# Ledger of designs, part 12: VHH binders against ATP synthase subunit gamma, mitochondrial (ATPC)

Target 1, 283 residues: ATP synthase subunit gamma, mitochondrial (ATPC), of Arabidopsis thaliana (Mouse-ear cress) (q96250)
Amino acid sequence: ISTQVVRNRMKSVKNIQKITKAMKMVAASKLRAVQGRAENSRGLWQPFTALLGDNPSIDVKKSVVVTLSSDKGLCGGINSTVVKVSRALYKLNAGPEKEVQFVIVGEKAKAIMFRDSKNDIVLSVTELNKNPLNYAQVSVLADDILKNVEFDALRIVYNKFHSVVAFLPTVSTVLSPEIIEKESEIGGKLGELDSYEIEGGETKGEILQNLAEFQFSCVMFNAVLENACSEMGARMSAMDSSSRNAGEMLDRLTLTYNRTRQASITTELIEIISGASALEAAK
Below, E stands for the ipSAE of ESMFold2; O stands for the ipSAE of OpenDDE; V2 stands for 0.75 times the mean of E and O plus 0.25 times the DockQ between their complexes.

## First folded at step 1 (VHH)

Design p16 (framework vhh_7pa5_2)
Fold by ESMFold2-Fast, scan of step 1:
Structure p16 (fold): chain B 283 residues (1-283), chain A 122 residues (1-122)
Amino acid sequence: as target 1 above (283 residues)
Amino acid sequence: QVQLVESGGGMVQPGGSLRLSCAASGFTFSSYAMSWVRRAPGKGPEWVSTISYSGGSTSYADSVKGRFTISRDNAKNTLYLQMNSLKPEDTALYYCATSRLFYTGEWSYDYWGQGTQVTVSS
């Protein structure tokens, strides 16, 4: 435990404190930019849930789980949480003659899930938030998923933003037009769609397809924004904790530095006194 | 009939570059995601990169990130792979594949091309 080693550690910890404080401010700024849009986007899809219902068919043959994660870490447990929920959904929906596949958004979930679930991953996308998130960008992603992935039900897993210290793991389900039609024919809650007026001369099948595509785009847009808010909130909390911990560590190291320096001075004085005494005796 | 024809492979020294092309015919190219998959001698196939039907989304294997770039030209029904900073480990037969699904492993193959050989050696 040398004075120089303690001094070097103090410099490192001070730098960590400065960096984490800066990172907290950046996350706070990004959260402010996204939060309003996330809250506004909730209004876009909630009417569809009321119209189509929120209970997915348990017996669908093909379920696709869309897992939303971040590309960068230092955001608490948000990424491990969506992976855990996604794996739970896999177990609940797997069975004889049933297929469950994953669509992964974000580098962190991709890294985790490629270890154990690589063969069940249909599509992976990274760097979605390299540019500021907007509806056009997310709608292109949603369209890419709809054109490239076959499904009976899409289950979107994300972290719904509640506060900077709390996020709610959430699963939103979007059913294929075929499943909606089947439920409608059997006379379930979705049968009420038969009572709606025909617009533009479109058939019921065409209306259901357009409705499902628009619903997925709206739900995906909200989910991506919610997850981005939760990421920024979790990063703020993590950076705040790191900055505070670094401050406490710096205080402890300052005490250690002072003790080490004082002990060193005392040792020098003892050596000087002892040496002088020995030389006097030798005369 | 669906056909995929790869080209652009060859011999190159470490640190060099190559551009692979895949000409597609017999299907609506713009409606399908496209992938590059490689197979090194004596090894199983390894997924390299995927691009969505529109070109709006791309994904890469960790081993090639920052070095390879996948792109497509839907007007020409052509897929590309720009390979930079090539390493001996990149030596393999490269296939282009079409699928609505991104797969890895034996059960997930959907190759229709013959492949193009890439050899990186001093």
Scores: ipSAE 0.000, ipTM 0.098, lowest interface PAE 20.6, mean pLDDT 75

## First folded at step 2 (VHH)

Design d06a (from d06 with A33D; framework vhh_8dlx_2; at its last look DockQ between E and O 0.01; V2 from the best seeds 0.00; counts 0 for: pae E 5.2 > 2, placed apart)
Fold by OpenDDE, look of step 2:
Structure d06a (fold): chain B 283 residues (1-283), chain A 124 residues (1-124)
Amino acid sequence: as target 1 above (283 residues)
Amino acid sequence: EVQLVESGGGVVQPGRSLRLSCAASGFTFSDYDMHWVRQAPGKGLEWIGNIYYSGSTFYNPSLKSLVTISRDDSTNTLYLQMNSLRAEDTAIYYCARLPKYYSWSGTRLSFDYWGKGTLVTVSS
């Protein structure tokens, strides 16, 4: 192996290390930006969930699975995880009299699921993260989803942010007003809604509809933010690992380079000693 | 400016030891391979040995005298310890620097900088 070959490889590995380090920093910056918003959003959906409930195991006829993924790669296994969970939900909720439809958010899940579940996908949305996500944008998305699907239960699949090195696959469930009403009859906090005087002439059904829609938008908002955090965290971890690996490789190559160089010089010196070559002074 | 300055030469009796020094300045000493070369009167240049920037050493096996090359990167100094000196060791001793990115030409070993040399005379 020539010293030049080793040197060239060193340069390549060094460049990889620099790039991955830079990418890590960018991901870190983005994580800081979105993390605060994610934390603040956690309080938005809680009152609704407390009132309306979150029953992921509810048996319904019409299920819509909303799969949240990233648009960009290099973020580890977060996208494969949400797809896996989404498929599991399909299997769990599909049957002769049960329908399951997919709504896909993000290019990565779309790319995976269109291969085998194209007929079950009713809506796909990509390029969601071009700008910092705000509630207005997610609200519009939620409205679009609601316009295009009929559901008894919406199941939002996303990665909840735990730490830079950990995310939790999570399913949040939003029920239709009809299902909510049925469940309330069986017992729960919703019975308390009957005690409230509805001002303005709205029917109980209308109120439940509004609440369900609002719950969905809030849950979606939080889920999108959590997923974004998880994406950035995963990317940071991936880039960090790559950078470390590159560093280790560089160390090994450095040793190889030194050995190769020394061997070459030693060979030349042996030739000099043998009289085959001569010493030359600097001109 | 790169400078190499040899010192420690002089007249010594056969069988004695002598330590030569080479003071380096004007460059990052720790990054370079350093060599010792000598020239006896009426003879050509003879390579003695070297120390690589890694600290490894290589010596001319034809040398009859025991030589040890060392370096102190903190003081930018190269050393040549010679033991059991003989009359045949009489020569001008040079320290020389090998270029950091040295490429072998197949015919010659080229040093980019040489010291002025120090004279060692072994006589009874």
Scores: ipSAE 0.581, ipTM 0.891, lowest interface PAE 0.7, mean pLDDT 91
Fold by ESMFold2, look of step 2:
Structure d06a (fold): chain B 283 residues (1-283), chain A 124 residues (1-124)
Amino acid sequence: as target 1 above (283 residues)
Amino acid sequence: EVQLVESGGGVVQPGRSLRLSCAASGFTFSDYDMHWVRQAPGKGLEWIGNIYYSGSTFYNPSLKSLVTISRDDSTNTLYLQMNSLRAEDTAIYYCARLPKYYSWSGTRLSFDYWGKGTLVTVSS
């Protein structure tokens, strides 16, 4: 193997190291920017859950599974995990006179699920992360989903952020106002709502509609932020590992290069000395 | 043999500060990312934060204002500084090592070595 071949390999590996370091840096910067917002958004949603409940096992006729995924890969098992959970929800909720539809957010889940679930996909949204996410942008998405589907239960599937080394596949359920009212009639969690005085002439049904829509917007906002954090954490880890592998490979190539250079120099000196000795002996 | 030994735990009054140490041996400490994890009574594991081999840190957002992670590669020691301790901070605190070369499988990366933990009790 020649010094040129080793040098060309070193150049290629160094470029890979540079690229993966840059990708890690971008992911780290994005995670730092969104991490606190994701944590704060958990508090926004929690009071509505305490009032309205969260029953992922409720048996309803019409389920809509909202699958949150990334637009870019190289983020570990983020996308395969939400697809797996979404397919499991389909199996658990489908049946005679029961229907399950998918809403897909993100390129990666779209690519996976279009191959075998296309007929059940009612809406697909990509490039959500083109701009920094805020509540207003996610509220527009939430409104688009509500406009395009009829549901008894919305099941939002996402990866909740735990750390740069762990995420938790999570399903959040938002019930239609009609299902919430039925649950209230049988003495469910909405019994506490009846104990409050309602002002302004609004009916209980109108209040429940407004609360359910706001709940969905809040749950979607948190889910999008959580999934973004999990994506960036997983991408950081993947790129960190790739950069270290490239660094170790560069170390080994440097040793090979130095040994090859030293052998070439030694061979040149031996040839020069041998040629000079032969010339002196011939003289 | 890789070993991680936590120390500095004990009983401490609310509002006080405490510094935990993790002594590392049997590996090149400066090459590895190190993590702190805790487990409160009756709860699951909670990730506190990490420090990369480069010195960069990430923290659990809910703990960010209360904790600081540092490392001293010359003494092979990882540190966790905790401030303004509360009763909720009562837990067993572990240091953990992430493998130098890893890939995602499932929903988490596996730490390859853990300490035995040090108990911190925040009580009056």
Scores: ipSAE 0.184, ipTM 0.616, lowest interface PAE 5.2, mean pLDDT 82
ESMFold2 (binder alone), look of step 2: mean pLDDT 82; pTM 0.816

Design d06b (from d06 with N50D; framework vhh_8dlx_2; at its last look DockQ between E and O 0.01; V2 from the best seeds 0.00; counts 0 for: pae O 4.1 > 2, grease 24.8 > 24.2, placed apart)
Fold by OpenDDE, look of step 2:
Formats: sequence, C-alpha cells, structure tokens
Structure d06b (fold): chain B 283 residues (1-283), chain A 124 residues (1-124)
Amino acid sequence: as target 1 above (283 residues)
Amino acid sequence: EVQLVESGGGVVQPGRSLRLSCAASGFTFSDYAMHWVRQAPGKGLEWIGDIYYSGSTFYNPSLKSLVTISRDDSTNTLYLQMNSLRAEDTAIYYCARLPKYYSWSGTRLSFDYWGKGTLVTVSS
C-alpha cells in the first residue's frame, strides 16, 4: 500500500470527523435553545395533573394514542422507542369492545407505523420542526387532533428529556370530560370541583370540556418540547460517537502511514546503498 | 497523578504463554485508548497494538506472535495476552496512554503517559 493511498484515506476520515463534530455542535446549540422552553412548559400542565391526576391505567372504550416522533433521522433509537410504546399501548387497550386509534406526529414514526397500522391511523402530521415550536402552533395542532378524534382517553407518547445520553419514554394521559365526571363520582380530588360555584352561566360540562382541551394543549406542548430535546440529545450522542470512531480510525491510519513511510525510506536507502556498492564494485 | 504500572513479566520458555497487566490510576481509565509497546535489547520501540474505549482493538501486522489486548474498566486494568512466545519476543513491555484529544499532524502518534515497563525474557 502506497503512502499516498493511506494519506488519502486519512483525509477522508478526517473530513468525516469534522462533519460529525460540526453536526454535534449544531445539535447542542439547538438543544440549549429548546431545553429552556421545555423546562418552562412544565408549569403549564402541572396544575392539571394536580387537579385531575394522571391515570394512565384507566380502562376506557375509546383510546387515542398520540405518537410523537422526529421528522429527521440520525437521532438514535428515540423514534423506534416511541413506536414500540405506542404499539404496546394498542395491545393493552384494544379489544372487541375497545377501540384504539393512532395520531402520528413526525415523519419517522409515520414511516414505521404506516407499514403495519395504516388502518388505525386517523391523523398524521409532519414537518412540525421547521421553526421553533411555540404554544400557539401546538395549540392549533391539538385542536386539529380533537376535531378528528373521539376519545375517552388521549395517550400522548413521547421521550422525556433527562440528559444528552438519557431519555425516558413517557405516556401522558388526558381524559374526556365524561370520563372525568365519572371518575369524580367514584371519589377523589375531582369531587372538589362540585364545590366551585360556576360563574358566568356556563354548565359544568362546558367547563370540563374547556378544561380538558386546555389540558391537552398544555400536555402536548410540553411533550413536543421534551421530544425535541430528546431528539437533539440523541443526535449529539450519535454524532459524538461517529466522531470518536472516525478519530480511532484516523489514529490507526496514522500508525499505518508511519510504518509505510518508514518501510519506503528503508527500501530507498537499501536501493541507494546497493546501487552505490554496485558502482564501487564496477570500479 | 497519572500512573501506569506494568506487571506479569518474567522468564518463560519458548512456546509458552504469558499475560501482562497494566494497572492505571489517576485518571478516568475508560475514557482513554491504551497501547502496548515493546523494546527489545538493542532495538528501537515496536508498537504492538491498541484498545480503544469502545473495546476496539488493532494489532501490528508485523507481529509473528499471537497477541490479544483487553481491558477491564471496572478495575482500571489493561491486559496483553501473548501466545507461542519466541526468543524474539524478549523485550521490555510498556503500556502507554493515548491522549483523549489527538490531532493528527501527519507525523507521529504521541503518547502522553508511559509505564515503567516489565521485562519478558523468552529463553529456553
């Protein structure tokens, strides 16, 4: 192998290392931008949870699973994870008298789920991350989802961000007003809602409806942001790994290069010495 | 302080196997690629092989003896298994650390820390 061939390979690997490093930095920058938003969004849904509770194991007839994924790849296993959890929820909640429908957000989950669950998908939304997502945009999305589905329970599946190297598949559940009312009759904090005087002529049902819709939008907003963080974190990790691998290869190639070069020099020296000796002998 | 301490060297008969150890301390061992290098009497340094933090290994193709490099990150120990030893394998064996951030300059792979070495003598 010629020194030139090795050098060319080194150049190629070095370029890969640079590109992946750059991609890591971009992901890091994006993560910083979205992480603060994600943290701030936690205060939006928490009051609802405090009031209504989070009952992911509730048995209902109509379930809608909202699967949140990324539009872009190179983010590790975050998309396969949410799909896996979504499928598990389907198995747990589907039956002869139980219906489960999917709402898919993101291209990657769509690509996976359309292969085997096309008939159960009622809505698919892609290209959400073209611009930094704000509450208004997510609220519109939430409204669109609510217009297209009937549900007793909405189950939002997303990756909660923990760190650059860790995400937690999470399911958040939003109940319909009817289910909330039923649950309140059985006992719990929701019973306290009856103690509130409804001002303004609105019915209890209307209030619950508004509350559920608002809860859903807040939960969705947080979930989308958390998922975005997880995506960026996963991408950072993937790029970092790639960059390190490239570095390893580069080191090995460097050793090869040095050896090849030394061998070449030795060969050249031998040839020179041999030639010189031959010339001396011919004298 | 970063320390690398080789052990396991000694006198062995031709055809036998030997396992060398390198105990690392003073740094996060799992974050670094480690190398084995040897120096035979009257000869220059010869690179044997390496193991990266990922567990990936690479060996000098010019080595005639079969070698295996492994690591235990839980004990901060690097290993060199040598089989079918020959007289030509007589050398001082060193473990060396590769810097975490290495910039290729096109000239040399530089190690930042070395052990004191352990002597292996293959003699009938």
Scores: ipSAE 0.020, ipTM 0.429, lowest interface PAE 4.1, mean pLDDT 86
Fold by ESMFold2, look of step 2:
Structure d06b (fold): chain B 283 residues (1-283), chain A 124 residues (1-124)
Amino acid sequence: as target 1 above (283 residues)
Amino acid sequence: EVQLVESGGGVVQPGRSLRLSCAASGFTFSDYAMHWVRQAPGKGLEWIGDIYYSGSTFYNPSLKSLVTISRDDSTNTLYLQMNSLRAEDTAIYYCARLPKYYSWSGTRLSFDYWGKGTLVTVSS
């Protein structure tokens, strides 16, 4: 290995270190900008959770798995984890009288699942996080999903943000009005709704439809923000690890450079001495 | 090859009704939301409405009382029923397909296939 080759490798590794440090700082900035919003969005539906429930184990015929992933990579296991959970949900809910469909958000889950699950994918949306999102924009996406899907249960798969070194794979379940109504008939949680006074002459069915749609929009908004935080945290960790590895590689290359430089000096002196000896012998 | 072919256009008197058809081929019609869009002479595109595979329809509020969209999945045909036609309804009418796989743009209206259109002229 020559001194020139080692120096070229050192330059390349230093450039990689600079790039990964910059990517870490960008991810940290994006995380700071969105983290408070994600935490605040956790409360949008929490007061109503006891009323409508979040029961991923309920046995239904039509399941729709909404898989939330990132559009960009270099964020550790964020995307592979959500695909793994989505595939596990498929196995748990598929059967002779049952069907499972996927709605995919994000380029990375799309790329993985298109290879062998394309026939089960009803919708795929990419570039959702290109610009900062608010509730209104996510509610438009939620409405689009609802228009394109028939479901008994929607199961939203995302990475809940815990810290920059941890994310929690999470499944949130939204039931169709028909399933909620059926549970009420057999003594489900919905009995509490019957005790409330309803204004405006709306039927129980219309109220359940509105609640299910609102629940889905709120869960989606929180899930999108949580997943964005988890992505940025995982990217910070991945970039930090890459920068540290680059530093270790620079240390090893410095030692190799010094050894190669010393060997080159020794070879040059041997060639000079050998050349002088050949000239003296010829004289 | 995906094809959308509109028909049923022509010259019609004000106050009459007209039904446009859009014949679809080359894809699983029942899997897609379908839309009607029109363009009056010298004007931009105007969205009329849509219909999803469930039969659910959504309309431009300014046109809701004048139009009805339906579909027949057994014949792969999309329909637009227009009532009480007026001179301002003179336009080229297109059917369009929304893709199932798309990039978020703040709006959903990036149709991947369009028909050639059918001209409706409402004239005395």
Scores: ipSAE 0.456, ipTM 0.723, lowest interface PAE 2.0, mean pLDDT 83
ESMFold2 (binder alone), look of step 2: mean pLDDT 80; pTM 0.799

Design d06c (from d06 with K100V; framework vhh_8dlx_2; at its last look DockQ between E and O 0.00; V2 from the best seeds 0.00; counts 0 for: pae E 8.0 > 2, grease 27.1 > 24.2, SAP .7 > .668, placed apart)
Fold by ESMFold2, look of step 2:
Structure d06c (fold): chain B 283 residues (1-283), chain A 124 residues (1-124)
Amino acid sequence: as target 1 above (283 residues)
Amino acid sequence: EVQLVESGGGVVQPGRSLRLSCAASGFTFSDYAMHWVRQAPGKGLEWIGNIYYSGSTFYNPSLKSLVTISRDDSTNTLYLQMNSLRAEDTAIYYCARLPVYYSWSGTRLSFDYWGKGTLVTVSS
């Protein structure tokens, strides 16, 4: 390998180092912009859990898995993780008389799952981060899902943010009003609602529908914010590792450059010595 | 070439029933979920429901008691049975293969393949 080839590779690696450092800084800025909102959104639905129950493992006939991923890559295992969990949920919930459908959010999970799950994908949404991530915009997405999907259970798969080096694959489950009402026929706290509203026809059903819709909007809002934080954190970590690896490669290329120069000098000296020896032998 | 051809539309009186058909060709019909959607005059698209290759059906909750979707894989035909029709059911009805919806873009609702539609008018 010539000294010029090594020097050109060093220049290329140095440019990669600069680019990955800049990408790390951009991801850090984006993370700071969304992190507080994600943390504030974590408890939006929790106060209703005591009323509606918390049975995420309930066995239902119609499951819809909402897979949240990113539109951009270079964010470590964020997208492969949610696909893995989504596939596991499919296996767990599919069977005779049981159907699983996918709603895919984000380009990266779409690209992966179109390979082997295309027939089960009923809705695909991209460009989520192209729009402002506020409650109103995410509520529109939630409403679009609810209008176009029949479900007994929605299972939202996302990466809950812990830190730039850690995220927690998470499944949040929202039950349909019909399933909630069926479960309440066995008794429980939801049955108390009937005694307070017995004067109005179907008031319990209307309340359950509104609560389920509100629950889903809140869960989706938190999940989108959490996954955005995890994406940015994972991207920061990936870019930091890439920048460090580029630095290590520069160190190795520097050693190669020095060795190549040393070998070239040594070869020239051997040729001079060999030529002198041949002249002496000719005598 | 994938083709979906709807038929059975026309003028019907309120309270009556109507069955729409969709003839499919150019693909292995038995491998695909099939959908019905409609578009009322001046309105956006409304998903009616689907039927999977297993025979399992999923419906728009607001229409669930009024419609039935079935399929016949031996004739590559998809059916929509509508009962107790009202004026608000006046629309162009489309069959579609495997839905791929795109929200948050200029293509808010898109199916992989669509028929040309059949008009249903509910009037006395």
Scores: ipSAE 0.014, ipTM 0.409, lowest interface PAE 8.0, mean pLDDT 78
Fold by OpenDDE, look of step 2:
Structure d06c (fold): chain B 283 residues (1-283), chain A 124 residues (1-124)
Amino acid sequence: as target 1 above (283 residues)
Amino acid sequence: EVQLVESGGGVVQPGRSLRLSCAASGFTFSDYAMHWVRQAPGKGLEWIGNIYYSGSTFYNPSLKSLVTISRDDSTNTLYLQMNSLRAEDTAIYYCARLPVYYSWSGTRLSFDYWGKGTLVTVSS
């Protein structure tokens, strides 16, 4: 192996290390930006969930699974995880009298699920991450979803951010006003809603509808932000690992390079000594 | 003072093996590449091989006899194992050192220190 070949490989590996390091830093910066937003969003959905409930185990006839994924790759297993959970939810909630539909957010989950679940996908949304998503944008998305699906239960599947190295697959459930009302009759916390004087000309049903819609938008907003955090964290970890691996390879190549140089020096020594011997013999 | 002292030479019959030693002192042995060189009667110097500080070994491809070079940095000792010795292997054997860092500037590589040598005679 020529010294030049080894050198070229070293350069290549060094470049990889630099690129992955840079990508890690970018992901870190993005994570910091979105993490604050995610934290602030946690207080938005909590009051509604407290009021309306989050019952993931509820048995309903019409389920809609909203699968949140990334548009870009190189983020580890976060996308495969949400797909796995989504499929599991389908199996749990599908039957002869039970319908499950998918709403897919993000290109990566779309690419996976369109292969085997195309007929169950009612809506797919991609290219959401061009700009930091704000509540208004997510609210519009939520409205679009609600316009296109009929549901007893909406199940939002996303990766909740814990740390750069850890995410938790999470399912948040939003119930239809009809289901909420039924549950309240059975002894749920919503019985307390009857104690509230409805000011204005709105019916209880209308109020519940508005609340459910708002809950969905808030939950979606939080879920999108959490998923974004998880994506950035996963990407950081992946890039860090790649950079370290590149570093290790570079060290190995350096050793190889040094050995190669030594070999060339050895050759030179043979030549020099041979030449010297010839000169002495000629004297 | 830097010293290299070869030992283990003597008269051996053809086909036999011999192990030479070189005791180093007066410097940090592990910081240098070590070499074996020999000079047959009436002939010029011939490079046999070397061992670098990393433990990598290189040998003169023109050598007909099988040689193995090793080092023990804990005892500051260099070794030359020679097998299947021939009459042509009769020579004074020298150990020599080279610095670990070689500046490839096209300048002549030279040994900075040599031992006094040990005589190996291969005779029936």
Scores: ipSAE 0.043, ipTM 0.483, lowest interface PAE 2.9, mean pLDDT 86
ESMFold2 (binder alone), look of step 2: mean pLDDT 80; pTM 0.801

Design f11w (from f11 with S57R R104W; framework vhh_6fv0_2; at its last look DockQ between E and O 0.02; V2 from the best seeds 0.00; counts 0 for: pae O 12.3 > 2, grease 27.2 > 24.2, SAP .724 > .668, placed apart)
Fold by ESMFold2, look of step 2:
Structure f11w (fold): chain B 283 residues (1-283), chain A 124 residues (1-124)
Amino acid sequence: as target 1 above (283 residues)
Amino acid sequence: QVQLQESGGGLVQPGGSLRLSCAASGFTFSSYAMYWVRQAPEKGLEWVSTISSGGGRTYYKDSVKGRFTVSRDNAKNTLYLQMNSLKPEDAAQYYCAKHYTIYWGSDYWTFDYRGQGTQVTVSS
């Protein structure tokens, strides 16, 4: 019932409010630094869509799911969402003669999926935010991933940034050159490639390999930037909510403080009056 | 339970050859890329080679290219490392691994090895 206990708690809540507000500001600054690049990177692969087709639901024998998460928490449902989507892709693509493997990017998805999916995880990547998010650095990461997996389809799961209050779970698919070649024979898109004058004497297979590698690098670059934006936006929202909650707690503590102080003053006055009355009666 | 058991190490003269084996169980071996790593005294864990799940793609540390050959027999669930022209700097405890982690921010890699390894010693 002590007014000092209430005051100490008020001070602690105020400090929490200060730090969550600072964390919101840091996330906002980081979001501003990367948002334009994420938006500009969305179109890196799009010019080739009409040439190669866009059939990301193709049923293949070997799927690799690349799950992009964050290293740090306090970003709402960003990480649980990509894990859910990745598990759904596993169920959809697994079966007799069909294999699904995971590549996990980010400590949070790693922690979740190592508990029940470890035997399906080929590799993991952590410490994402210690390198600059530029194309050169992300392309090195993309090359390291390609070096360690065999795939018919790579399915990149990430949160596309829409706004500070919204992100969109997204799956981008990169098909192997072999699968592209088979599927384009049906649709005729590879025949259109034959009509182009190709310098340097590269074969169609070499061109498709280079395109697939470039596509993965571009998709990874965009996905990493989008996921960073979505993380920062979700963190801003989470910190804003925490700051408001701390403010509401502080309001309630202020009322409690005032009530406790009033009750204590009333009790002290009653004791003084009662003591004075007893002294008068004793005369 | 994933189990990896390395064998085939021993003592060899410089320029000699050894063939390491890694027996795998507790998982579908043919579905996973496999790795050889090594650790020498006073040194950290070092990546040596990688082989894809089907065996069609192989990768080597620059210092061992042309001397070491990684292979696998998916019917026997066994990974191999043929080591030729061995040098004193190749002496180490060798491990096979199923999974690894990239610490992208630090440009550092670690491997999740499960066996006790097999010792390779090269005496001059």
Scores: ipSAE 0.275, ipTM 0.640, lowest interface PAE 3.5, mean pLDDT 80
Fold by OpenDDE, look of step 2:
Structure f11w (fold): chain B 283 residues (1-283), chain A 124 residues (1-124)
Amino acid sequence: as target 1 above (283 residues)
Amino acid sequence: QVQLQESGGGLVQPGGSLRLSCAASGFTFSSYAMYWVRQAPEKGLEWVSTISSGGGRTYYKDSVKGRFTVSRDNAKNTLYLQMNSLKPEDAAQYYCAKHYTIYWGSDYWTFDYRGQGTQVTVSS
């Protein structure tokens, strides 16, 4: 291997190291920006959980799984994880009298799931992450989803942010007004809703509809933000790993370079000495 | 084991054409976006082109837009780069790479597995 070849490889690896380091920093900056928003958004859906409870295992006839993924790659296994969980939910909730449909958010999950689940996908939305999504944008998305699906239960699959090195696959469930009403008859905090005087002439059904829609938008908003955090964290980790690997490679190449260089010098010296000796002998 | 093997390089005159091929093995070729990168003497590695896993999306370096065309045959596990109207500045060792693209502004960079490369020389 020529010294030049090794040098060129070193340059390439060095460039990779620099780029991945820079990407890590960018991801870190973005994570800081979205993390605060994610934390603040948790207060939006918590009241619903307090009121309605969390019943992810509810048995219903119509389930819609909303799979949240990233549009961009280089974020580790976060997308494969949400797809895996989504498929598991399908298996758990699909049957002869039970329907499961998918709503896919993000290019990466779309790319995976369209290969084997195309017929079960009702809606796909991509290019959401151009800018940090605000509540208004997510609300519009939520409305669009609701317009296109019939559901007893919406199950939102996303990666909850834990740390830069850890994310938690999470499923949040939103129930239809009809299911909520049925569940309230069985007992619990929902029964207390009957004790509230409805001001303004709205029916109980209308109130429940509004509540369900609002809940969905809030849960979606939080889920999107959490997923964004997880994406940035995963990307940071991936870039860090890549940068370290590049560094290690650079070290190895440096050793190789030095050895090659020394060998070359030695060879040149031998040639010079041999040539000089030959010239002396010829004289 | 992931293997990428480039071929099709050679010596051409300015304005000439070459078609590069990359034979892929050791992974599910159709599941990954593929890339072409090149390295000229005394220069760093530079991104040339990207094609999506299904071939539906293609991306090019500005300097090669309109002249180079990336394609793939997933049934044959082969990546192609048609290079037309070659310029001296295109002379380089060309590599195929898989998986990830790093976005740096308007530029792209590959850091995944590469083959041994194929040499393209443009000389009058």
Scores: ipSAE 0.006, ipTM 0.187, lowest interface PAE 12.3, mean pLDDT 84
ESMFold2 (binder alone), look of step 2: mean pLDDT 80; pTM 0.804

